VH-VL binders against Large ribosomal subunit protein uL10m (mRpL10). Designs and how they scored, part 7

Target 1, 224 residues: Large ribosomal subunit protein uL10m (mRpL10), of Drosophila melanogaster (Fruit fly) (q9vpl3)
Amino acid sequence: RGKINIQRPKAPHYERARVVAVTQPKYPELPKAKSCFKTRAERTQQQQENPYNEIIAREVRNWLDHSRLVAFFHLSSITADDIFRVRVQLHKQNLHLKSYGSKIIEQAVKNTRYEAIVPLFHSNHCIVFSPDPEKTAALLRIVRRVPQMVLLGGIVEETMLSRNQLVAYAQMPGLHAVQAQLVQTLSQAPGHLIQQLQAHQNSFVQVLDVHAKNQMNEETPKST
Key: E = the ipSAE of ESMFold2; O = the ipSAE of OpenDDE; V2 = 0.75 times the mean of E and O plus 0.25 times the DockQ between their complexes.

## First folded at step 1 (VH-VL)

Design r7 (from r1 with heavy chain D99S Y100I L101Y W102D G103E D104G Y105W Y108P; framework fv_romosozumab)
Fold by ESMFold2-Fast, scan of step 1:
Structure r7 (fold): chain C 224 residues (1-224), chain A 119 residues (1-119), chain B 107 residues (1-107)
Amino acid sequence: as target 1 above (224 residues)
Amino acid sequence: EVQLVQSGAEVKKPGASVKVSCKASGYTFTDYYMHWVRQAPGQGLEWMGEINPNSGGTGYNQKFKGRVTMTTDTSTSTAYMELRSLRSDDTAVYYCARSIYDEGWFDPWGQGTTVTVSS
Amino acid sequence: DIQMTQSPSSLSASVGDRVTITCRASQDISNYLNWYQQKPGKAPKLLIYDASNLETGVPSRFSGSGSGTDFTLTISSLQPEDFATYYCQQYDNLPYTFGGGTKVEIK
């Protein structure tokens, strides 16, 4: 048997309803602009002014301030049903998956110690928050079943960690003092984390290029 | 075909150490966790610990901490479990098993290695 | 540690019988429970995952149900190849723990 994606199992309806009621808090929707016959200048001004962006940005800052574990992911195309299953599994471990627009992330972290994370959100992304850093191992085990979510890095106990450092943290023996010492030892300046993440992305792009070239060679392998 | 093949039966004296191997084939060894589970004669299953072949990171059941060491050799796609300071109550069949989804989904399992500890 | 209690420890049944095995967790594990089948002298085999999902290749006569702390494995019409020991296992939290097993024997 090969690897099977998260789509296979279906949660019972009664359990799904229970989890939805607990897991998904209701937030106010952004009001849609309903204006006719706006001038070009008025349309530009209206487009750049969104009063709810500040409210959502404050929500993001609140999550960052109250979470001892924050993990950043690139998110590829995923169905609503698949992401719901991921949310259910994450919620069981007190892990909260959130998605915010890049401008909202930038506004939330501007002039804070987290400003260095902005470059991570150029494309589709999501963030997982938790008040419990011991749940890092559970987080990584859940997301390895979800190929659409690619770990970029994270923050543990206010320390920025690369993907490899976060994976190493998750694999610690489990003694709290030892885990805290590892976080301190693996700690990096935000610039170094970004540099490592760029190297990872370059490696990923290189892998895709090699795959594309291998596909071409496979299509025309007339010489051995 | 995904397959896990374990080393042969062992007979040890109390106080000795045993190292069981588990050779994986048919999948990318570093993409999945490897677990070790034992079963004493006529008894149930007991989880011993896990290892991530990609990082070498381990997680052990508290009952075995201090006596167990799990390692991997990625060049041969082989996982190892070493149990030290053997006692007669360590007599059991030791299984390796791969984690596919959530860390607790065990499929496939190795065929098992019988370890007998007696004087 | 999460304690997993299976009932009964053994049962005797005939081919064609409906067999029910129960598993109780000492705390809420949602649907984070698997069932395994083990035949004498063989390694366990994954039968059901996430409480109710049938693994590929497993006959449809097997079904799982339950959530929270109480779980059930049902075999709707027992076949000769189904005489084995069945184990439940939680994966909600470390360490992973198994039930004591239920041996399904021929009458």
Scores: ipSAE 0.000, ipTM 0.416, lowest interface PAE 14.6, mean pLDDT 75

Design r8 (framework fv_romosozumab)
Fold by ESMFold2-Fast, scan of step 1:
Structure r8 (fold): chain C 224 residues (1-224), chain A 117 residues (1-117), chain B 107 residues (1-107)
Amino acid sequence: as target 1 above (224 residues)
Amino acid sequence: EVQLVQSGAEVKKPGASVKVSCKASGYTFTDYYMHWVRQAPGQGLEWMGEINPNSGGTGYNQKFKGRVTMTTDTSTSTAYMELRSLRSDDTAVYYCARDLFEGMDVWGQGTTVTVSS
Amino acid sequence: DIQMTQSPSSLSASVGDRVTITCRASQDISNYLNWYQQKPGKAPKLLIYDASNLETGVPSRFSGSGSGTDFTLTISSLQPEDFATYYCQQYDNLPYTFGGGTKVEIK
């Protein structure tokens, strides 16, 4: 109990996901007679890039280029009504919650300074964009009450920050926060950000592993 | 009926550790943050930290960082708070409380922890 | 850390009186403030959230106002069951911090 259970239309990103799935049929039916006349090049290039994916990738690049605050989240199972409530609260603070497929994100950030974020999106994810970095505190206040969303890290003023650095940034006053985080992140390689974010995920897995082992040990004490 | 039921009173010696439990019922345990708040005799409320039962992620008050550990067991809908290296000034009533969006709306009955020689 | 200063520390009032409790934050917390009521020997109870919104089941004689740094809890007509200690709490930033409390005693 406690959840808001209002029946509402599904979010637009669900419609887009469905369209992408329908738009790229793996096996368009071709008559055998026609396929016999294809050149070798035509036969080997059956998996063409979908133009629709490039359009969405450009949208992602535009959000990255025009947002001074970008936050990355792992997204656990959440109802459409609950995510819609979160989206509405974020929008009031000029924070824009977006969800994109991993392939689209990879295509958007390939050969850019942000290419290192791709491994973060191999599972369920979402991204929050804002032109206003002062909204980091507001973002964390809203998201802390959504246990299904786990902060992985972000980008502030074009500098990549780990979860802990982004939390610290939110607690600093104004200009000094920007200066401090810029200095810290400027010295970080993209690999270090991935390592920090993976370490955070691995730490969570280790906590679960330790808990499970402790439960087994506690079940039969003094039996070692 | 939404309820949080805490473990019974504890008496500990200085330097010992205590682990308080908080069993949730009547709601989906993983959908709400759980907070721990303490109150020394005749004193006000002091926030110790929070845990996200879905992710296991925690946030601790710096005052207790290094001495406190918060965990959950989602199979039993139970939250735990362990406080180590107990001192006499850790004598307090320890509360667990559920947080959704509007604040801590459901509280446990409290667990009295007495630290004495 | 955000410091929450609550005043007065205690007060005595008669049934039917209008009671005002104030809470001051050391920095701007917008409207991210809750009020709690705690009766002797009991856990706190949420009264007001987001500075001015009355929690379900709380009598309409309770109201909250304010934004930024200055906040007020008002009881329009004090009843015997309102004997309790009241706490404000900010949730603008971690760590969450509480006011020192205001003990309300019926004369």
Scores: ipSAE 0.000, ipTM 0.432, lowest interface PAE 12.1, mean pLDDT 76

Design r9 (framework fv_romosozumab)
Fold by ESMFold2-Fast, scan of step 1:
Structure r9 (fold): chain C 224 residues (1-224), chain A 124 residues (1-124), chain B 107 residues (1-107)
Amino acid sequence: as target 1 above (224 residues)
Amino acid sequence: EVQLVQSGAEVKKPGASVKVSCKASGYTFTDYYMHWVRQAPGQGLEWMGEINPNSGGTGYNQKFKGRVTMTTDTSTSTAYMELRSLRSDDTAVYYCARDQYDFWSGYYEAFDIWGQGTTVTVSS
Amino acid sequence: DIQMTQSPSSLSASVGDRVTITCRASQDISNYLNWYQQKPGKAPKLLIYDASNLETGVPSRFSGSGSGTDFTLTISSLQPEDFATYYCQQYDNLPYTFGGGTKVEIK
């Protein structure tokens, strides 16, 4: 391996992990109203489940709040060894692969600007987080070799982007100002974006299409 | 021994097409990306594109997109690069090279094994 | 595209000299840089990958350093077989791009 001293694949670098763990509130009071009759067993299970789920949901919210890059993937069947290798490659780039249950994600994003992502998690999924949005290109390069991971979209600088918009962002120079301007442009109304994409000569769209196909490993010299 | 062996020199007229072959041996052909790099006389190296032998997926340098096609034949462990509509400035040595990045082993991207080169001369 | 600028374009040195070649990227490429050696009439040979990792079989007199935009290749004590052209190459983003090359000539 390279110069990195790899810790657990589920954890960020120890320094950051310790800071997040220490600052994260524990055992929050849940504002839960009684809406239906529960048996003792159901009440005990719900009580045990709710404290744990809220702790994990707070972890997810913390990742969303402190990550300037979040990418969402559909995940096909993959072995534990294979996903571990992917986590190692991603970790080298300060990219953190996480998997959470759909109910936990829903709980984490409810009443936030990110609530629209919930439908993405109705099937097998995973999320990649990074504090560095310039790592979008590195992310797409790594997942190009992982056919089990299919990019669905993401969040860059708190702006929700489609798959094609993320691919466009990955092609931008590493200059912060240029990338921020692109994010603002791509976040405009769908009608405006559609008009731009339908221009009779649009080399930028062609570049995005080629890059997207390369990232997904879908491009072939000929169809069989 | 890991090696890449390329086809022999070609002389073509402007407007013709050339197809260069690169035969791999000593490793699992489908585990590594194959790249094509050219070098004009007295000039530096220029990346043309890549192909994944397992999927057939390709990525081309925009400069050559529309004129280049990369293919593989996994039964013979051979990669091919076809360049169409040849111009005199396409005169160069064309190299195939293996990307050392093996997804499962965690190697970094770099061209660790190179073919010996195929000289393509375009003249009238 | 990421532009790679090498300096100097050529240099003359004697056996035993310390030689330093620099490579500058037009944007931050982290540590995604490789160095190659090419002798006249031959294919390039990988020397260093990931900015500072020495390829198997490459003599320890070769070393690479740098990150971000500025990188260096150093030959601590030049040998007769080291007279060649050296190229840097970034792999942070497609298309892969090479520096213009630095020719190391005998003085």
Scores: ipSAE 0.005, ipTM 0.471, lowest interface PAE 11.0, mean pLDDT 77

## First folded at step 4 (VH-VL; framework fv_imvotamab_arm2)

Design j1 (from i5 with heavy chain R59E; at its last look DockQ between E and O 0.46; V2 from the best seeds 0.00; counts 0 for: pae E 4.8 > 2)
Fold by ESMFold2, look of step 4:
Structure j1 (fold): chain C 224 residues (1-224), chain A 120 residues (1-120), chain B 112 residues (1-112)
Amino acid sequence: as target 1 above (224 residues)
Amino acid sequence: EVQLVQSGAEVKKPGESLKISCKGSGYSFTSYWIGWVRQMPGKGLEWMGIIYPGDSDTEYSPSFQGQVTISADKSITTAYLQWSSLKASDTAMYYCARGYDILTGYFDYWGQGTLVTVSS
Amino acid sequence: DIVMTQTPLSSPVTLGQPASISCRSSQSLVYSDGNTYLSWLQQRPGQPPRLLIYKISNRFSGVPDRFSGSGAGTDFTLKISRVEAEDVGVYYCMQATQFPYTFGGGTKVEIK
């Protein structure tokens, strides 16, 4: 502790400690709090109390409505410089990295088909939006170089996909490629059209089967 | 069945350029990584780099960055390894290999190899 | 860069006897998804490498069940339960958890 003991330092070269303390001028001190960057809880409460929370929630709703690809990530500790670099790389691919408080997400998706995503925002997170589902592969390759972003799952063409389902989807032709194949098929004989539609139907059923199996696994209680 | 077929052996002089190829078949070429691996005579394997042919996303080993160019032409399902100026130390066997996992990859199918000999 | 260290450098083995090859990484190979992207390759004399084992312990298609992989974290092992004449060659471990991908130095298996 900081008690003064004059007897031990019998000859200190010390400007009259008691007199100096009484006559010492008050310096202007810059305010500095140990948590000058607010905690997660403080940020969440401020967003909940912000009179513009509905405006932000509408922004989230607009992103969800206009994005055919949405991916959810757990975000571990990352520097502001690193996350900025990632945001720039994603933007070059028309992939938009966003973060929102869980309360705002709840408000944005209330009474919508998206309510199932709310539990994903109970921890530190980020979201990537894109109008281009064909960019799923590019998203995964960019994030591969960013270990701080851990893929949880996503939404492709209004279908919820687990992490494994989203990875599998990225290695298949996108919806646009399937649509282009259908246009080419329409330029062929009618018999070929039936065969092509049946082949695409079988591929689509396979994707749905993977989703259903993983969804059943994800909804199964895991206790040890 | 997945196949990777590489171009034939090459004999070159230092300073010459070279482009060797790896043609993939039996799978969706644009949906898998293609990597290049060097094996110097009597030595082990060295990863040179990898490309995703769907958008030409490329990653180089630091040891080979700026010394070679990895590219792909998805219209003919072919990946390339290219030198602008060969060195005698480039004498080696070069393999291409397919990366299994789109997030992370390990090489499941390999080409037969292309022997490059650079005489000083 | 993740350094992969293999031991032994050479493994002379009597036909029908087991062989064990060790691989150590300089850091954990566990990827953020919980998987470990450690693979084992075999290169027979004069041939390209071929995949034996992926994700520590999964045998690739067509690989005999005498090959098995094990390990965790930074320490991995390839075992051949009974060595056959066709198993002669060099074995490599490889990590694909992060760029740059790296190989072990190789272990030569020979019949003595």
Scores: ipSAE 0.230, ipTM 0.595, lowest interface PAE 4.8, mean pLDDT 77
Fold by OpenDDE, look of step 4:
Structure j1 (fold): chain C 224 residues (1-224), chain A 120 residues (1-120), chain B 112 residues (1-112)
Amino acid sequence: as target 1 above (224 residues)
Amino acid sequence: EVQLVQSGAEVKKPGESLKISCKGSGYSFTSYWIGWVRQMPGKGLEWMGIIYPGDSDTEYSPSFQGQVTISADKSITTAYLQWSSLKASDTAMYYCARGYDILTGYFDYWGQGTLVTVSS
Amino acid sequence: DIVMTQTPLSSPVTLGQPASISCRSSQSLVYSDGNTYLSWLQQRPGQPPRLLIYKISNRFSGVPDRFSGSGAGTDFTLKISRVEAEDVGVYYCMQATQFPYTFGGGTKVEIK
């Protein structure tokens, strides 16, 4: 079985080597196939340069300013279909589900009262907006069925609330109910006060009467 | 004090309709879920479904979907469980329970139960 | 559906002795919010269920300190440090992490 002497082809004669070197087609460097997957850095840079970012940021500000209920959610591995379903459900309750880039949010809330929310937007997130704070309960019920949506916190009536505080808020009786209760309590308070004042007055009068009677009894000379 | 008071025991025949009630008091009825649980004689507990009286949002366990109807009347702070046509197999104790928290993390208060007996 | 498995089915206990009940879930009961919605309920003979423990280890109002809950993920335990006569009944674990909510099969605690 003959040893295939893979003799390295003898280097061509100097002149031939020169001709071969000159005649080698210089193939243009194939444009590096722009990986469809823009690096996170490239995506971030492109987002910064997008003139539309300012428009979107303005939109976010508008939503924040006109919403009495704002809830922030982390999204964990949620499909587009799932998001759509949730969006529909929320929409039926006049709740508006929006998703924005973190940079857009930062830009939107920069130098505003909402700047404190920026740390909430480090990952995939969505925001739900509503003009009606009474929809907090509805929102929480809907999202309870969506394990991919994690409530981080929110803003209700211009107050930033933690997750737990939002839950507590949702469980409170409606403002009207609370107001009614307050009115009832306040309406009862004067009656109680009057009763207490009257009781004290009556007690005082009784003590005075007793004292007067005692004094009268001391002034009656024992007719020996 | 939070209380759930259920309607009295029922004795029915197969094919009859039935609606039992659970009245909540001592709390904001529209702000908490109400759940229904079945307990067959000598058996364990089974969730049937839950309702949020504030907007009547209702969820059924798959085993009870289409078999019963859960409803609520917030005006009288009452939740209902109803059958259109009872079966002998529906003989059981039925409990209502209040779901604590908007997320129904646990059920803290329970009704006294309603015994439903279905016999020919 | 999440299946809840309780062991033992029956737990005869001498008065004053400890009891332990195990509950295992077919999947993790940790919800997306980080909470574990596992509860323990007590049902005394002829009475409705009563909440004992919620979220693994929190005692509900009025529940004696002899009751304690522990566990994580899929494995949970209810302990009674000193069983009293009033503790006789069936104990259920319940998950509310995922609908439909499900109960364990129950553990009957009896006095020897």
Scores: ipSAE 0.227, ipTM 0.666, lowest interface PAE 2.1, mean pLDDT 85
ESMFold2 (binder alone), look of step 4: mean pLDDT 92; pTM 0.945

Design j2 (from j1 with heavy chain L103F; at its last look DockQ between E and O 0.34; V2 from the best seeds 0.00; counts 0 for: pae E 4.9 > 2)
Fold by ESMFold2, look of step 4:
Formats: structure tokens, sequence, C-alpha cells
Structure j2 (fold): chain C 224 residues (1-224), chain A 120 residues (1-120), chain B 112 residues (1-112)
């Protein structure tokens, strides 16, 4: 009985960070403060925010380390009711929708191999995490009903995939048994995908699609 | 290769129940949508709804919501369209079709059709 | 619901001559991912529909190259460069950009 990795998750700590991130804390009104004490109260409030940011950043790092499926989305304007319905649908499939501030993402990926993805989070975004890469099909099906969520790409088994690569991955039969070989085929130049994700947000999806098609050598009508 | 084979023509009376089938072969049945399309006599095509057999997730056209039931049995790679109480207006040709991929829902392969006739 | 309007309703064409079918949607078919989910189907007399074109201009496997699709946004066109006898039938456009999926009313192509 050498290792029991899955049996010891940090679930309680993870759930607390998830709740904090989801609820997005609304600081109470400044207490009954005098003019000078208002300035001190404001400084205290700023100090309180910094400890929460580090806790949440640690949770993001834990999600990245323990998720075999990670998907990145651009998020357009969406009602609170609609995003809540999507979160519930995803949760039923062990898919965890998260939203974090860009500063928290920067802290979470600092000194990791994921530092290059930070520019993706300077606009409205969300991330879906799952330990189950076989749930990629369910993710794409649910998101298809949500045009406000625009798939940018993802990470499967620590390999960066474009939108089109992720769709192709999701459709492979015998998904669990064949996943490693398919991911290798789809990830011919993973470093280029990370560099392209730093491009201007106006064409993120098109850049990812063009890059992925060139790397997979798909036959398409070319603009020539 | 990919085939969708539908059950045979049906002649029914109003008020009777009916379940028609669409058997898929030559592909991973649980990885693609199956849609149902109605064509009334002399009319065009109408999308009724789709199902993802992998988890039985369904989406109905508002015009058909509550009027029919779409289901699938993945163990025998078969999708179904079912009425609990047929009406004369249900007389039509019914097609099943496969969604091209799980994301887009293009209908790339079509069944041969099942003629349903409902008359008194 | 996205309404798909086809013109003409009927297109009698001399054998070997071109045919052109128009499809107009009530709103843009460009999805948030930049793709346009517009398809063209052919239904020969007494047969099920078959896919001709997907995503505006991509021919499906086994479709002759005399069929071509074009368009953008809300206006789309299917062209048959030289109509053959086997091309007789009804042609439908279909959108899959959003639920419910909807079809055009159909265009009947006939040899005159």
Amino acid sequence: as target 1 above (224 residues)
Amino acid sequence: EVQLVQSGAEVKKPGESLKISCKGSGYSFTSYWIGWVRQMPGKGLEWMGIIYPGDSDTEYSPSFQGQVTISADKSITTAYLQWSSLKASDTAMYYCARGYDIFTGYFDYWGQGTLVTVSS
Amino acid sequence: DIVMTQTPLSSPVTLGQPASISCRSSQSLVYSDGNTYLSWLQQRPGQPPRLLIYKISNRFSGVPDRFSGSGAGTDFTLKISRVEAEDVGVYYCMQATQFPYTFGGGTKVEIK
C-alpha cells in the first residue's frame, strides 16, 4: 500500500475559500468613526483585505495543483440568477466554477509554471476546475447553453489545449483509457498557446483557434 | 459507418400512446446529440428537441415541450420519441439526426424517417 | 426564437444552369465564440434530409463541389453552380447558434 493521495484532500479549507470567493465579501459600512479614526479605520480595512487575498490565492493554487481539468472563459455580462444556475449545473457534474480577482490570480501563480496565464485575467473571466477530465464533455455541453461564457482554452492532464483541441478531446471514445495519447497529439506546441493567450482580448478566441489548427495540421479553407 | 435506423411506420387512433425508436451504430452513441425533427405532410422541417445519451440531458423546442418525451437507452444505443396521447395533428414524418459534435449540434447523419398516421 | 426566412420559395431551373437560394435570419447567427452555426440541408423527393454545408461554407463529406455556401451575420446564400437532375428537391437552411434550433421554410428546386 504505497501511497493514498486521493484519500487526504484539503476539502474543509477548500470549501471555506470557495465560499469566500463566491460570495465576494461586501465590507460593512465604516463604523461610527471620528474624523481621525476614519483614517485609521480605513487602514485597518485595507490590512484585513490583504490576509483574505493570501488565503484565497492559496486555495487557487491548491485547485490548480489538484485539478486534472481546468477551463478558462471570458465572461460577458450575465445576471446573478443565470450564473447561479450555471454553477449549480456544473457542480452536479463535479465541475467547480470559480471567479477570482486578477491580483489573487497573480499571487496564486507566482513562482509557478502558470505565471504566463496571468494576462488572461485582466478582463472579465471565470475558471472551471475538476479532478475529472472525463467531465470535459459535460462542461462543454452545459456551457454551450451559456453564450455569456466564451471558452478560451484549458488545461487537461497538465497540458494546455485550445478551444478546438478541448472539443476534440471531449469527443474521443474510451476517454479514460486513451486520454494520455490524445492529449499528447493535441498539444504539439503547448508553449505557443501560453504566449498567444497573452494577446489582446479582442481576438482571444480566434487566436487560440488559429494556433490550435496550425499545430494539429487540420485541413481548412485558408485565407489565401 | 454512421447509421441511424428508425422504427417502422405507425397507424394509430387519437388518444393512443406511441413510442418510436432511432438506433445509432458505427460511432460512440453516448458522445453525440440525437435530435428529433418533424415534417408534417406538405410542410417544412421543425426541430422538436435533442438528447445527449451520455447523461440523458434533453432540450425541447418550446412548441413541443410537454407534448412529447425524448429519451435514450445507451445500453442498446437507441433514442426514443414518445407520445402519451396522440392527436390527429401529430400525423407527420419524424426524423432522428445526429449532432455533429457535442458543442455545435449540426445534424450530419439522418435516419430514414418514421411515418406516423393518426386518424379516426 | 430566431426566424429563418428563405427566398425564393420555388426555383425552377434549366438543367446545367446555376441556382441561388437565400436565407435570412432575424438576428445575427454569430455565436459568442466567433463561429456562425448556419447549415444547409437537401431533401430529395421521398428521402430524408441530408447535410450539404455547415458553418456557412464547409461542404460535408461526399457533397459535390458544385454546392457552395456564403454569407455572414444574417444573410446567407447556397449556390449550385450547374444544376443536375439529382439536385431536384427542397433545400433548407438551419441555425444552431441558439436553442431552439430553427429551419427556413424551404426552397423547392425543380427542373423546368
Scores: ipSAE 0.247, ipTM 0.606, lowest interface PAE 4.9, mean pLDDT 77
Fold by OpenDDE, look of step 4:
Structure j2 (fold): chain C 224 residues (1-224), chain A 120 residues (1-120), chain B 112 residues (1-112)
Amino acid sequence: as target 1 above (224 residues)
Amino acid sequence: EVQLVQSGAEVKKPGESLKISCKGSGYSFTSYWIGWVRQMPGKGLEWMGIIYPGDSDTEYSPSFQGQVTISADKSITTAYLQWSSLKASDTAMYYCARGYDIFTGYFDYWGQGTLVTVSS
Amino acid sequence: DIVMTQTPLSSPVTLGQPASISCRSSQSLVYSDGNTYLSWLQQRPGQPPRLLIYKISNRFSGVPDRFSGSGAGTDFTLKISRVEAEDVGVYYCMQATQFPYTFGGGTKVEIK
């Protein structure tokens, strides 16, 4: 049973080799399938080159300038359905949920009073805008039910507030109630001041009277 | 001082309707949640639901959903718990409590309780 | 729903001795904001519940320093350093991390 000498096929004659080399189909290099998954870097670069970035940035600025309530949220793993649900709930309260890229935000707030918010946008985030600062409580109640939304801070009446400050703000009585209370307190202050001033005057008069009496007693010669 | 004052004890028959009240005072009533808790005789505490009087936002425990109605009248700083048709099994002590934080983190102040007795 | 399990059901204690109550949750009570919304309530006989501890370890106003709360994640403990006669009652843990909020079954503290 003959040993199948798997002889390495003898190199073809040099002429045949030349013909084979020349006749080998040059297949065009298959276009490197651009992986549909643009690297984060490529996405970021494409976003920078997008002519619409300026338009979007302007939109963000407009929202910031016209909103009396702005809240910043970190988004953890949240489904589109959940976001939609939250958006609907917020919308019913005239709260507007928006999401922008970090670069867009940076561009939007560059050289503005809002520049301090840039560090809040390092991850997935969303912003809620409202023309009504009284909606802060409603906003926080709605988002409290959404564990995927983490409050980072916000702007209320042009003041930057921490998370805790926003919560505190939401728990405050309405502006009118606070104003009323303030007016009431201020209205009582003059009465108290008058009382204190009068008390001091009375005390002073008493001390003077005592002093005068003592002096009179010292001037009465002991009639020996 | 923060106070929650509940309505008095109730004795009812099965099938009757009932509305009990919890009046808040000493704080901004519209800025805090009010929760209702059931305690059956000799049993533990059961969370029923909560309401935010400022906008009447209401949340029910699934076990009580459709069984009771929680409401509030902010004008008189009062929260309500009501039944359309009482059952003997509704016999319990009912507490109202103030919820702290924007969305109830804990109950810091409690009412004195309302005893509801439902017997034929 | 988050199930809260308290142990023991009953804790007979001698006056002046310490007491410890455990509460275990079926899932983590850490909320997305980093807070743990676990509270402890005391219910004395014939009285409404009273808040003792909120967010694991914070004593509510007016609560004596002999009460302390500890724990993390799913395991929590209420400790009474020196039990007094006024401490007799049922103690409940409560979670408010997830809706619906739920109570533990309660632990009855009694004096021997």
Scores: ipSAE 0.370, ipTM 0.699, lowest interface PAE 1.7, mean pLDDT 86
ESMFold2 (binder alone), look of step 4: mean pLDDT 92; pTM 0.946

